# VHH binders against q9lnl0: the designs that were tried, part 15

Target 1, 290 residues: q9lnl0
Amino acid sequence: QLRHGFYEGTCPPAESIVGRVVFNHWDRNRTVTAALLRMQFHDCVVKGCDASLLIDPTTERPSEKSVGRNAGVRGFEIIDEAKKELELVCPKTVSCADIVTIATRDSIALAGGPKFKVRTGRRDGLRSNPSDVKLLGPTVSVATSIKAFKSIGFNVSTMVALIGGGHTVGVAHCSLFQDRIKDPKMDSKLRAKLKKSCRGPNDPSVFMDQNTPFRVDNEIYRQMIQQRAILRIDDNLIRDGSTRSIVSDFAYNNKLFKESFAEAMQKMGEIGVLTGDSGEIRTNCRAFNN

## First folded at step 4 (VHH; framework vhh_podentamig1)

Design a5
Fold by ESMFold2-Fast, scan of step 4:
Structure a5 (fold): chain B 290 residues (1-290), chain A 117 residues (1-117)
Amino acid sequence: as target 1 above (290 residues)
Amino acid sequence: EVQLVESGGGLVQPGRSLTLSCAASGFTFSSYAYGWYRQAPGKQRELVASIYGGSTLYADSVKGRFTISRDNAKNSIYLQMNSLRPEDTALYYCAAELYDWGSEDYWGQGTQVTVSS
């Protein structure tokens, strides 16, 4: 079972070690919050929060890293560093899955988002299969998103908090929003700016939140209302009757957004977890023990 | 209707280069991860290269020799294959990896690449 204080008896410094490693990386590079949010989302919605995403492929065995949708996931070295320090202090005790959850929580707080507690006691998975990877794309409809999130136990309000909250930080490459650049419903001044930024080779990136790109706050919802959403999936939230009022609620109430996002992230981190004697405690987050 | 159409395959001598093209139609081109896969007779289909949102992945066997790229204006994906080896002989498939809940990947019919003297 997951519980608060799971490591208090077995590895008392576990959360402080993870927090220090995350802070050191974030202090050097503020994009760490975006990286860890994406990592946890991609891990948890694929067969549960079992750190299956962290497994490196081998010549004979592909992994979840072998799919194109995971090509941009980064921050693995942060998890590795935390694990290395934890293994020195508390051998074979703290799971990679718990490290991902704690690291993501701490990175949200560093970026000005909500502070919240997480339960721990996850164990690491024994599988990482490309065929298990199912995610939301940048252009999906609200109806598709509602069905997807409902299938993992989330209601519409929680879905809006997770989709928008995940996009309060981070970048999108120009190839992922060509449909928005062509859309006359996009704010005309922003559209002109993006056409210029996306000119040329090498698939440049832009901030998804144009005003507070390094803060986890409700600004992305205000951008949605102003027709300034970069990705179609975000723009769809303000246009669809099922989600429009929720976007408005978050846009005008940052406290409500933060409370909803914290609750959503707690629930996200508990999807399909392995506990007790299931799974394993990896010694290397990138490889199975056997 | 979603279509992926490969072209550019053929017979080449070892050490030469070949460019494969994949033309996509019937969906929003930019919303998908794209990959090149290959299958030699009697072997499993394997990933060669993939591209999504400015990031690329390559199989160890082709890293440094092959380059994947995209042209959003032409709705096309390319695989530039340099320093070809007999071991590169295979049917090459273009794939759009949907990865959406309840959805399936889209595949082209494949194009033959034969590297022989």
Scores: ipSAE 0.331, ipTM 0.669, lowest interface PAE 4.1, mean pLDDT 90

Design a50
Fold by ESMFold2-Fast, scan of step 4:
Structure a50 (fold): chain B 290 residues (1-290), chain A 117 residues (1-117)
Amino acid sequence: as target 1 above (290 residues)
Amino acid sequence: EVQLVESGGGLVQPGRSLTLSCAASGFTFSSYAYGWYRQAPGKQRELVAAIYGGSTLYADSVKGRFTISRDNAKNSIYLQMNSLRPEDTALYYCAAELYSWGSEDYWGQGTQVTVSS
């Protein structure tokens, strides 16, 4: 029973509080959108959008945060701040899972992406196990990506919108694209620049979108067409016959991309959600109740 | 085809340092997540440190003492272990691409670290 206006009767300021907290963080740091997109994706594709990703490990129990693939997920303090304020005005009412979804939506709009409504009414999960984590890597084939997205109910078009759209903002560390640097099919000037950038210590990072790294727009798809995709998973989308036409459609029509990305993000936020009496409403997003 | 080979273990006195190395073969440019795990007799296998891109993760018991790093050109992962304690005694394993969709989990054979007088 996800619905629009779920909190209208129980916590009328819920979405405005989340939006203000997100704006305050984004205003100080434009990378917040990339952080929240990654957070929602990593949460939703692992046992559904149930905020299982937010759980801290304990001395006797690991969590999804104990997986190296999640070491780079950030922005937890944004969710904590929104939850703290919401608990003061509406105790035990707004789930952490809904906060993540609302925060991600608002951060997309702040970064110039589409504005869209989300349904709410998610409840927080009671499980966070490393063994449940299965995430796509930066070098996977289109065939592997299609199987992964199909397993969670998504078609090819939605997959292209999510993979590319999620990479319109944010960075990639050099260890994730060594194959691309040595690929003669990559734009030669960009390849030379990346070879130089990746000589530094501590696995330096580069923007995935070379032109508009803080905007959610279709520029990443134009980069794919120009042989300038940073990650192999993105480059593969323009090279594979099953996805090439979709990449082209998005590259030449920003309105179509934004509409498709909004729809894809709505669908992403509804994967495997807990509603009604399932799960709980955590009082601390980083810990199960009790 | 893909292999992880650990080296650098041994017997050391408390308070000393060791550097473990993990060399990956058959995994050029496709490996993106690595970790060090350990298993002591009578205890569960536990994560010691992990590296994914430029981000690192450490077990509470080793924070401030151990450092994980990587050399992309050598396709190698390192664990610098400082201020070693008897409780660090364990078989140390290198692992790659754990929890990745469409990939196999890769584990090394382990290297023994013994901290005693």
Scores: ipSAE 0.396, ipTM 0.712, lowest interface PAE 3.1, mean pLDDT 90

Design a51
Fold by ESMFold2-Fast, scan of step 4:
Structure a51 (fold): chain B 290 residues (1-290), chain A 117 residues (1-117)
Amino acid sequence: as target 1 above (290 residues)
Amino acid sequence: EVQLVESGGGLVQPGRSLTLSCAASGFTFSSYAYGWYRQAPGKQRELVAAIYGGSTLYADSVKGRFTISRDNAKNSIYLQMNSLRPEDTALYYCAAELYPWGSEDYWGQGTQVTVSS
């Protein structure tokens, strides 16, 4: 099963190697945290944290990467680099699924978010099917989100921490929030700025957090309160009676947000994991063994 | 109620270009990822290009030749196909991919593209 220190006897430098690789990438490009958060989110909510998202499609076999909703997922080369180094020192020992979890945790801390421990011992999945990809869209209602998160074991508070916390860094392309630009309840000055930014070609992007776009902090919840949320799914959290008080709690207490987000990320990283003799330890994170 | 209608297919000679269009109606256009898929006789349907927001994905066989784009004001997506080859011959489908829990994908009827001399 999952435990702290899973690799202490089999690969003592495992977490240090992952952390160094992540730091080197993040030091050159602050958007790494947003990339890895999106990667872990998209992996874990689809058939569990089994690194099925990492599998490349082939001419005879499509994968989760073949789905349009995953077109924006990036950072695979970071996982590849960590895996290559780990295979040199500890062959066939550290799963790609554990590398994703450790890398995401370390990237959160680098971006000023909470520091927390994760349990390890995940094994890699043996399937990656486009038909398994069921992800929340940018316009879904709170009721839809609650039902979806409840189906994977999350309560409302954890859901609010994950949806908002995951959007505290990163960008959204203009095509994903046209409904917000048309919404007269959006902050009028921000709405005007977004109309201007989004009138150009090639579907421009904007920061989801307009004030601290490279920090994992509670600012996104303060933006929600101010009618400044970019995505409808985020704006819906402040409008709905079942989530409004949680948004306010996080907006006014960064320490509470960080504690809640850390707990939520720990729980998310443990969804539907394969352990023991299930699955495999891939030698290449982008391909099943053989 | 949700509808996707493709247009722009036809017969072309190798090396020429075609632009496929897909008009969407019956839903909020920006809530979906969009893809172009193709299916040749005796072969499974395969993804050729996808777009979600400004992020794009291409099959290796079409990378550098095909370009997917969207026009949110017109609720349309496009596939610009350059340097067409006989192996590009297939029925081309537009798909809208909605992935909240329990949602389904929506497909058009397909438009035939034939590349031959």
Scores: ipSAE 0.000, ipTM 0.404, lowest interface PAE 11.3, mean pLDDT 87

Design a52
Fold by ESMFold2-Fast, scan of step 4:
Structure a52 (fold): chain B 290 residues (1-290), chain A 117 residues (1-117)
Amino acid sequence: as target 1 above (290 residues)
Amino acid sequence: EVQLVESGGGLVQPGRSLTLSCAASGFTFSSYAYGWYRQAPGKQRELVAAIYGGSTLYADSVKGRFTISRDNAKNSIYLQMNSLRPEDTALYYCAAELYDWDSEDYWGQGTQVTVSS
């Protein structure tokens, strides 16, 4: 069972250790928040928040890291550092899955997003299969997004909070939005700028939030209203009748966005979790104990 | 019709190079991650290299020898294979990995790479 204060008796410094490790990485590199948001989402929507994403493949056994859709996930060394310190202080006590959830929560607060509590008590999964990886790409329709989020228990409003909140920080590489560069509905000045930025052999990246790329705030929704969304999945939210009013609500009410995003992140962190005697407490987040 | 067509395989001596190409058609190229997989005789299919949005990953056995790249204007992905070894002998597959919630990935028919002597 997940609860607040799960580690209060078994590893009292657990959350403070994770928070310090995350702060030290974030202080040196503000992109840590985007990295951890992506990591937690990719972990949680695939067989639950069980840290299966963290498992390294071997020559005989592929893992979730063995699919192209996960090639961009980064920040594993942050989780490793927190785990190493926690194993020193509290051996075999704090799960990798809890570390991911706590680290992501703290990184959101550091980037100016909402502060919120999370329940802990997750255990680590015993499975990491490429065939289990199902994710949303940059060009999916609103109908596809609604179906996907509904299948994991999320309503339309929560979906808009998660898609936008996840994209208010971070970058997109030019190969992921060629359809937007060709779209006359995109803001013409931004389209011209992106066309210029995307010349070259190295698949350059651009900020998804063109105005506040390092802050977790409602600016991404304002960009959507201004026809300035970089990814098609984001632009689709302002064009579809089922999501348009929610985008507007968030664009003009940062407090509402922050409250909705906090609740959405709490719920996302609790998808399909293993508790009690299920799963294991890994000693190394990148490998099963056996 | 969604289609992936591989080319560039063949017989080569150890230490030489080959470039595999994969031409994609029938779908929006940017909606997909792309990978090269291989299956050696008597073994399971394994990931060799993958590319998605400027990020790449490689199997440890090929890192530093193989390079994956994409050309969005040509809707193509490539695998440059240097310093080939007999253990690289396999049928090589191109895959378009759907970044779409409930869809199947697309696979090419495979191209044979044989490294012998």
Scores: ipSAE 0.530, ipTM 0.800, lowest interface PAE 2.3, mean pLDDT 91

Design a53
Fold by ESMFold2-Fast, scan of step 4:
Structure a53 (fold): chain B 290 residues (1-290), chain A 117 residues (1-117)
Amino acid sequence: as target 1 above (290 residues)
Amino acid sequence: EVQLVESGGGLVQPGRSLTLSCAASGFTFSSYAYGWYRQAPGKQRELVAAIYGGSTLYADSVKGRFTISRDNAKNSIYLQMNSLRPEDTALYYCAAELYDWESEDYWGQGTQVTVSS
C-alpha cells in the first residue's frame, strides 16, 4: 500500500530529485504550479492517480491526450526530466504516478501554499482511453460539482478547497468566461477591464486571481466574495447556499484554507491508486513498457 | 436545439488543400472545447485536432499539415488541411465537448473527405 517514506530504502534521493527538477522549472516560469495542479487533477479523477494522462497516443491506439478537454494540459516535459534523472540513479523504481504527486506537492510549496507530506508507492496504469475522460469545466453549477466530487469520495468542503485552491494560480483564456463578462453581477470595474483585455483575435488570457496570481493562498475566495471571480464555476461557489459559508470561512482564514487544501490534495493524490503488483513501473512516462 | 453542421469536404488529389467548417448553434459557443475527429472505414473514430481556451492539440499524423482555428463571432471552427495524403481519407466530424461531469459531447453528422487521383 501507500506509505510515507516508500522510497527510503529503494531510492533515497527520489523526492529531492523531483523537487530540484520542479524548482528549476518553477524558477524560470512561475506558471508551473498551475500546470501541475491541472495535470494531477486531470490524471487523478480519470481512473485514479495512475499516470494514464501521460501516455502519448500512437497510430494504433488513442489515449487520454486524444480528448479535446486535455488540449490545455502542459508540463509533461517536467515529469519526463524527473523520470530521466530517476532512471539513471534508481532504474525501474519510481513510478510516473508518484512523480506527478510529488511534483505537484512541491510546486504548491514553492508558490507559498501549504507544505505537506504525501504517501507514495503508486504504480503506473496499463490503460489510457479517451472514453474514460470525465472532467468539470468553467461553467458548471454547484449541484453538478457536488455530484461529481461526491462520486470520487469528496465532501462539499473538500470540493470548495480544491476548486478554489486550483484556481488561485493560473490563467483563463477570454473564450472561457464570456458568460461572466456579460454578467451584470460581476464587479463593474473588473468587468470593464476584462472587456478591454479580451478585445482582439488571439484569445488572450487573464489571471484567475487578479491580486496574487502566482501565490497559492486564499485570495481567490476573497475575490469570489467581492464579485470578482473570473470563471462561472468559481462565482457559483459564493452564490450557492450549500457552499457560501465555506467560501467565507476560507476568505477570512488563510490558515484554515491552507490546512484544508493540504488535506484535500493528499486525498486527491490517493484516488484509485494502483499498488503492490498492480500496474507497472514505466521506464518512459509517455509509453507503456510493452 | 444544439446543432453542429460540417461543410467543406469533397474529393481532392494528393498534395492539395481543403478547409472544413463547422457551424455551431443553440448554445453558448465560447464555453466549449472543440475537436475535429475522423473515421476511416473499419477504423475507430480518432481525434485529429482540438482547440480549447487558446490551446491546440494535433494528432502526430497531421501536425504541421493541419491547423484548427475558431471564430467566436461566427460561432464556427475550422480545419485547414494542407498537403493531403490518401491516408487522410475519412468521414470528418466536429464535436463540442461540454465540461459537465455526466454530459455527452455534441457531434455533427460528418463530412466526407476523399484524397485520390
Scores: ipSAE 0.354, ipTM 0.697, lowest interface PAE 3.8, mean pLDDT 90

Design a54
Fold by ESMFold2-Fast, scan of step 4:
Structure a54 (fold): chain B 290 residues (1-290), chain A 117 residues (1-117)
Amino acid sequence: as target 1 above (290 residues)
Amino acid sequence: EVQLVESGGGLVQPGRSLTLSCAASGFTFSSYAYGWYRQAPGKQRELVAAIYGGSTLYADSVKGRFTISRDNAKNSIYLQMNSLRPEDTALYYCAAELYDWPSEDYWGQGTQVTVSS
């Protein structure tokens, strides 16, 4: 079972080592928070938080990395570095799944988001199949999002916190929001700016939060209210009766947003986890233990 | 009606280049990740290249030789294949991977690429 302080007796420096590795990467590159948020979400909603996303494909075996939806996931070297250090001090003790959860939590705090504790004791999964990858896209309706999040145990408020909170940092490529550029309901000045930005070759990217692109704060919800949301999935939250009031609450109360986002991230990190004797403790996060 | 139509296949000599095209219709082009897969006789279908937004992924066997790209204005995906080898001989499929919940994937009918002297 998951518990606070799971590694206190077996690897006391576990969380400190992960935190230091994450800080060193974040200090050099503020986009690390966006990368780790995406990594944990893509791992946890696909067969649970079991680090199945980290498995490299081989000639004989494709993995979750083999699907286009995961082409943009990055930061694997951060997890590798933490694992390498942990294996030196505590061999075969700390799971890759726990490293992802701890790293993501620490990166949120570094970016000005909430500070919170996570339970640990996850074990690593024994499968990584392309066919298991089922994710929400940039254009889904609120009704579809509610159904998807309900299927994994999340209510509407938690869904709004996760969708918006996950998008308060990071970028979106122009190909993912062409429907927004064509939408007359989008803020006209921003729409014109995006049309210019998206003229370049190789599918340029833009910040999802135009004002605080490196901070985990409530600004994305304020952008939604001003018709400045980059992705349709975000814009839908302010336009739908089921979510509109929640967006407004977060937009006007950063403390409420941070508390809700922390709780949502704790719950997300506990989806479908393997504990006890299930799964394994990988020695290399990118490969099963042969 | 969602439809993917591949074109550009054919017989080419080793060392030559070929460009495959995939035209998509019946859905919002930008909502999908796209991939090129191939299947040689008696083998399983394998991923060759994928693109979602500005991010790309390539099989180790084609890295440095193949390039995947997209043209949103034409609702099309391309696979530029350089330095072709006999081992690249296969039926090539375009796939649109629905990123929405519930997930659905769409496949084209395939286009034959034969690399032979």
Scores: ipSAE 0.121, ipTM 0.603, lowest interface PAE 5.7, mean pLDDT 89

Design a55
Fold by ESMFold2-Fast, scan of step 4:
Structure a55 (fold): chain B 290 residues (1-290), chain A 117 residues (1-117)
Amino acid sequence: as target 1 above (290 residues)
Amino acid sequence: EVQLVESGGGLVQPGRSLTLSCAASGFTFSSYAYGWYRQAPGKQRELVAAIYGGSTLYADSVKGRFTISRDNAKNSIYLQMNSLRPEDTALYYCAAELYDWGDEDYWGQGTQVTVSS
């Protein structure tokens, strides 16, 4: 199964190599944390954390990258660079799935989020099918979100930590929150600002956390309380009786948020994992082994 | 009630351009990712281009030649196809892909594009 220190005997520098690659990318571009959070979520909720998301489509077969919902996933070159270095020092040893999990964890810490350990020993999947891709969008109700997260083993509190925590960094494009701009319940000054920002061509983007857009902290929950959530899915969390008290708890207690988010990310990284003899260790994260 | 209606297909000579349009109705337009897929005779259906928010995705075979765009006010997506090749001949489908659990992904009926002289 998954263990702490899985690579201690087989590839001792595994986590330090991933961490260095992630730091070098993050140091040049603070949006790396948002990119890797999205990547891990999109990988893990589709047939488990098996790096199926990383597979490139070919002329003969589509992949999870062949659906519009994954058009915004980025950062694949970060995973590629870590894998390339790991293959030089430890051939056929460290899975792409473990690289994604380690990279995401390290990027959270770099952005001021919680520091936590992850278990490793994941193996890479042998399947990447467009039809398997089921994800939550920006406008879903709390009831829909609860059903979706329950179907993959998460309770309501963990769901609130993941939805809000995942949106503490990153951007949303204007096309995804037009209903919010038209909603008189949104903070009026923010609504006016967003109308101006969204006026231009090419579907501009705005930060989801208007105050601390590069920090993984509880500010997004404070924004929800202030009627300043950008996406409907986030605004719904403060308005629904099932989630309101959890939003409030996180908004007033950053330590509680960080602890809950760390636990949620650990659980996220362990969804449907392949271990032992299942799957493979890819030599190229973007292609199945020959 | 949900419908996607494609238009703009036809017969065109190699090197020319076509613009495909897809008009959507019966659902909340902004909640979906949109894609253009094609299926050539004897081949599997493949993604040509997709758009979700400000992000776009293109098949390697069309990158640099095709451009996908959306007009939220008109509930429409477009595929601008430049420098067309005989290999682009296919039935082109518009798809609206729900970014949520469920079976609410929708497909148009397809529009034929034939590149031949």
Scores: ipSAE 0.278, ipTM 0.668, lowest interface PAE 5.0, mean pLDDT 90

Design a56
Fold by ESMFold2-Fast, scan of step 4:
Structure a56 (fold): chain B 290 residues (1-290), chain A 117 residues (1-117)
Amino acid sequence: as target 1 above (290 residues)
Amino acid sequence: EVQLVESGGGLVQPGRSLTLSCAASGFTFSSYAYGWYRQAPGKQRELVAAIYGGSTLYADSVKGRFTISRDNAKNSIYLQMNSLRPEDTALYYCAAELYDWGYEDYWGQGTQVTVSS
């Protein structure tokens, strides 16, 4: 089973090593938090938090990296560096799945988000299939989102915390929100700014949170209330009766948002985990041991 | 009524170039990730290139030779194939990969590319 202090006897410096590696990367590039949040979510909602997302495809075997939906996932070198250091100190002990969860938690705290503990003891998966990759896209309705999150055990409040909290940092490329630029309900000044930013080739990107793009805070919910959400999936949350009051609660109470987001991230990191004798402890996060 | 229509395939000599096009209709084009896949005779279908927003990925065998791009105004995806090799001979498929957990991915019918002297 997962527990706090899982590595206390087998690899006491495990969490501190991961935290230092994450800090060094984040200190050089604040977008690391957005990268790791995306990685954790994409891993956990596809057959559980088993690090199946990290597996590189080969000429004979595709992986979850072989689908377009995962083209934007990045930060694999951060996980690699943490794993390399952990293997030197504690060979064949700390799973890649635990490294992803710890790294994501620490990156949230670095970006001003909540500080929280995670349970560890995950083991790494033995499969990575393109056909298993099912994720929420940028334009889905609230009804679709509720159904999707319910299927993995999350209620509506947790869903709102995860969608908004995940988008309070990071960027969206212009191709993903053309429907919003054409929406007369979007804040008119922001819409005009986005029309200019999205003109031309190379699919430029914009911050999803226009005010605090590098902080994990409740500002994204305030942007929703002001008709300033970049992605349709975020804008839908303020327009739908089932989610509107939750958006308002988070927009006006940052402490409530942080507590809810921390709890949501703890639950996210525990979806479908392999423990005990299941799975393996990879020596290379990008490849199965066999 | 989701439809993907590939075009631009053909017979070409080694070392030359081809551009494949994929026209999409019946859905909101920008909501999808797109990929080019290929299947050579007797082989499994494999990913060649993919694009989602501004992010791209390529199979190791085509990196530096092939370029995927999109034109949102034309609802089209392109694969520019340079320095073609006999090993690139395959039926090429365009795929639209929907994020939505309630949906299936959509595939075109394929376009043949033959690289032969």
Scores: ipSAE 0.353, ipTM 0.713, lowest interface PAE 3.7, mean pLDDT 90

Design a57
Fold by ESMFold2-Fast, scan of step 4:
Structure a57 (fold): chain B 290 residues (1-290), chain A 117 residues (1-117)
Amino acid sequence: as target 1 above (290 residues)
Amino acid sequence: EVQLVESGGGLVQPGRSLTLSCAASGFTFSSYAYGWYRQAPGKQRELVAAIYGGSTLYADSVKGRFTISRDNAKNSIYLQMNSLRPEDTALYYCAAELYDWGEFDYWGQGTQVTVSS
């Protein structure tokens, strides 16, 4: 079962090693938090937090990395570096799935988000299939989002914390929000700015949070209220009767947002986990053992 | 010292109007987001209306009846309440929040609004 201090007897420096590796990468590049948040979400929503996302495709088998929605996932080298250091100190002990969860937690704190504890004891999955990848798109309705999150055990409030909170950092490519640029309800000055930014070739990107793009804070919810949400999925949260009061509560209370986001991330990291004798402890996060 | 002081509450008959005022002092007024919350006896505090720069938000139960506004020159926030109903009876609080890592909720002491026949 997952527990706090799972590695206290078997690998006491486990969390410190992961934290140091994450800090060194984040110190050089503030986008690491956005990268790890996306990695954790894309791993956990697909067959549970089992590090299936980390598996590289081979000529004989594709993997989850073969799916277009995962083409933008990055930060694998951070997980690799942490795993390499952990294998030197504690061979065959710390799962790649636990490393992803710890690294994501630490990156949130570095970006000014909440500090929180996570339970560990995950084991790595034995499967990574393109056909298993089912992710919410940038234009889905609130009803669709509620149904999807409910299917994995999340209530509406937790859903709003995860959708908005996950978008407090990071970028969106222009092809994902053309419907917003054409929407006269979008803030007119921002709409003009985005039309200019998006006229170039190669599908350029913009920050999802226009004011604090490197901070995990409630600013994204304030942007929603101001008609400045970049993605339709975010804008829909302020327009729908089932979610608008929650958006307002988070927009007005950063402490409440941080507490809710921390609880949401703890729960996200525990979806469909393998424990005990299930799965394996990979020696290389990008490949199955034998 | 940061202070928010509400005024304008009272006893009023259904269908009438009240204007609540919130006077802010001890800080830079224009740097904060502001809202009106209410709490009825035995219920949790709920957001009624909020103002963020040039944008406003209203609870569904008051949309079309209440209007929030701010006057930066007077360091004041207002809630114009029209077509009052018995279910609007509550203690109304003015609130301000600092967008910073040491986040603080600044709250007034509240002003009572009673809508009764």
Scores: ipSAE 0.000, ipTM 0.101, lowest interface PAE 20.5, mean pLDDT 85

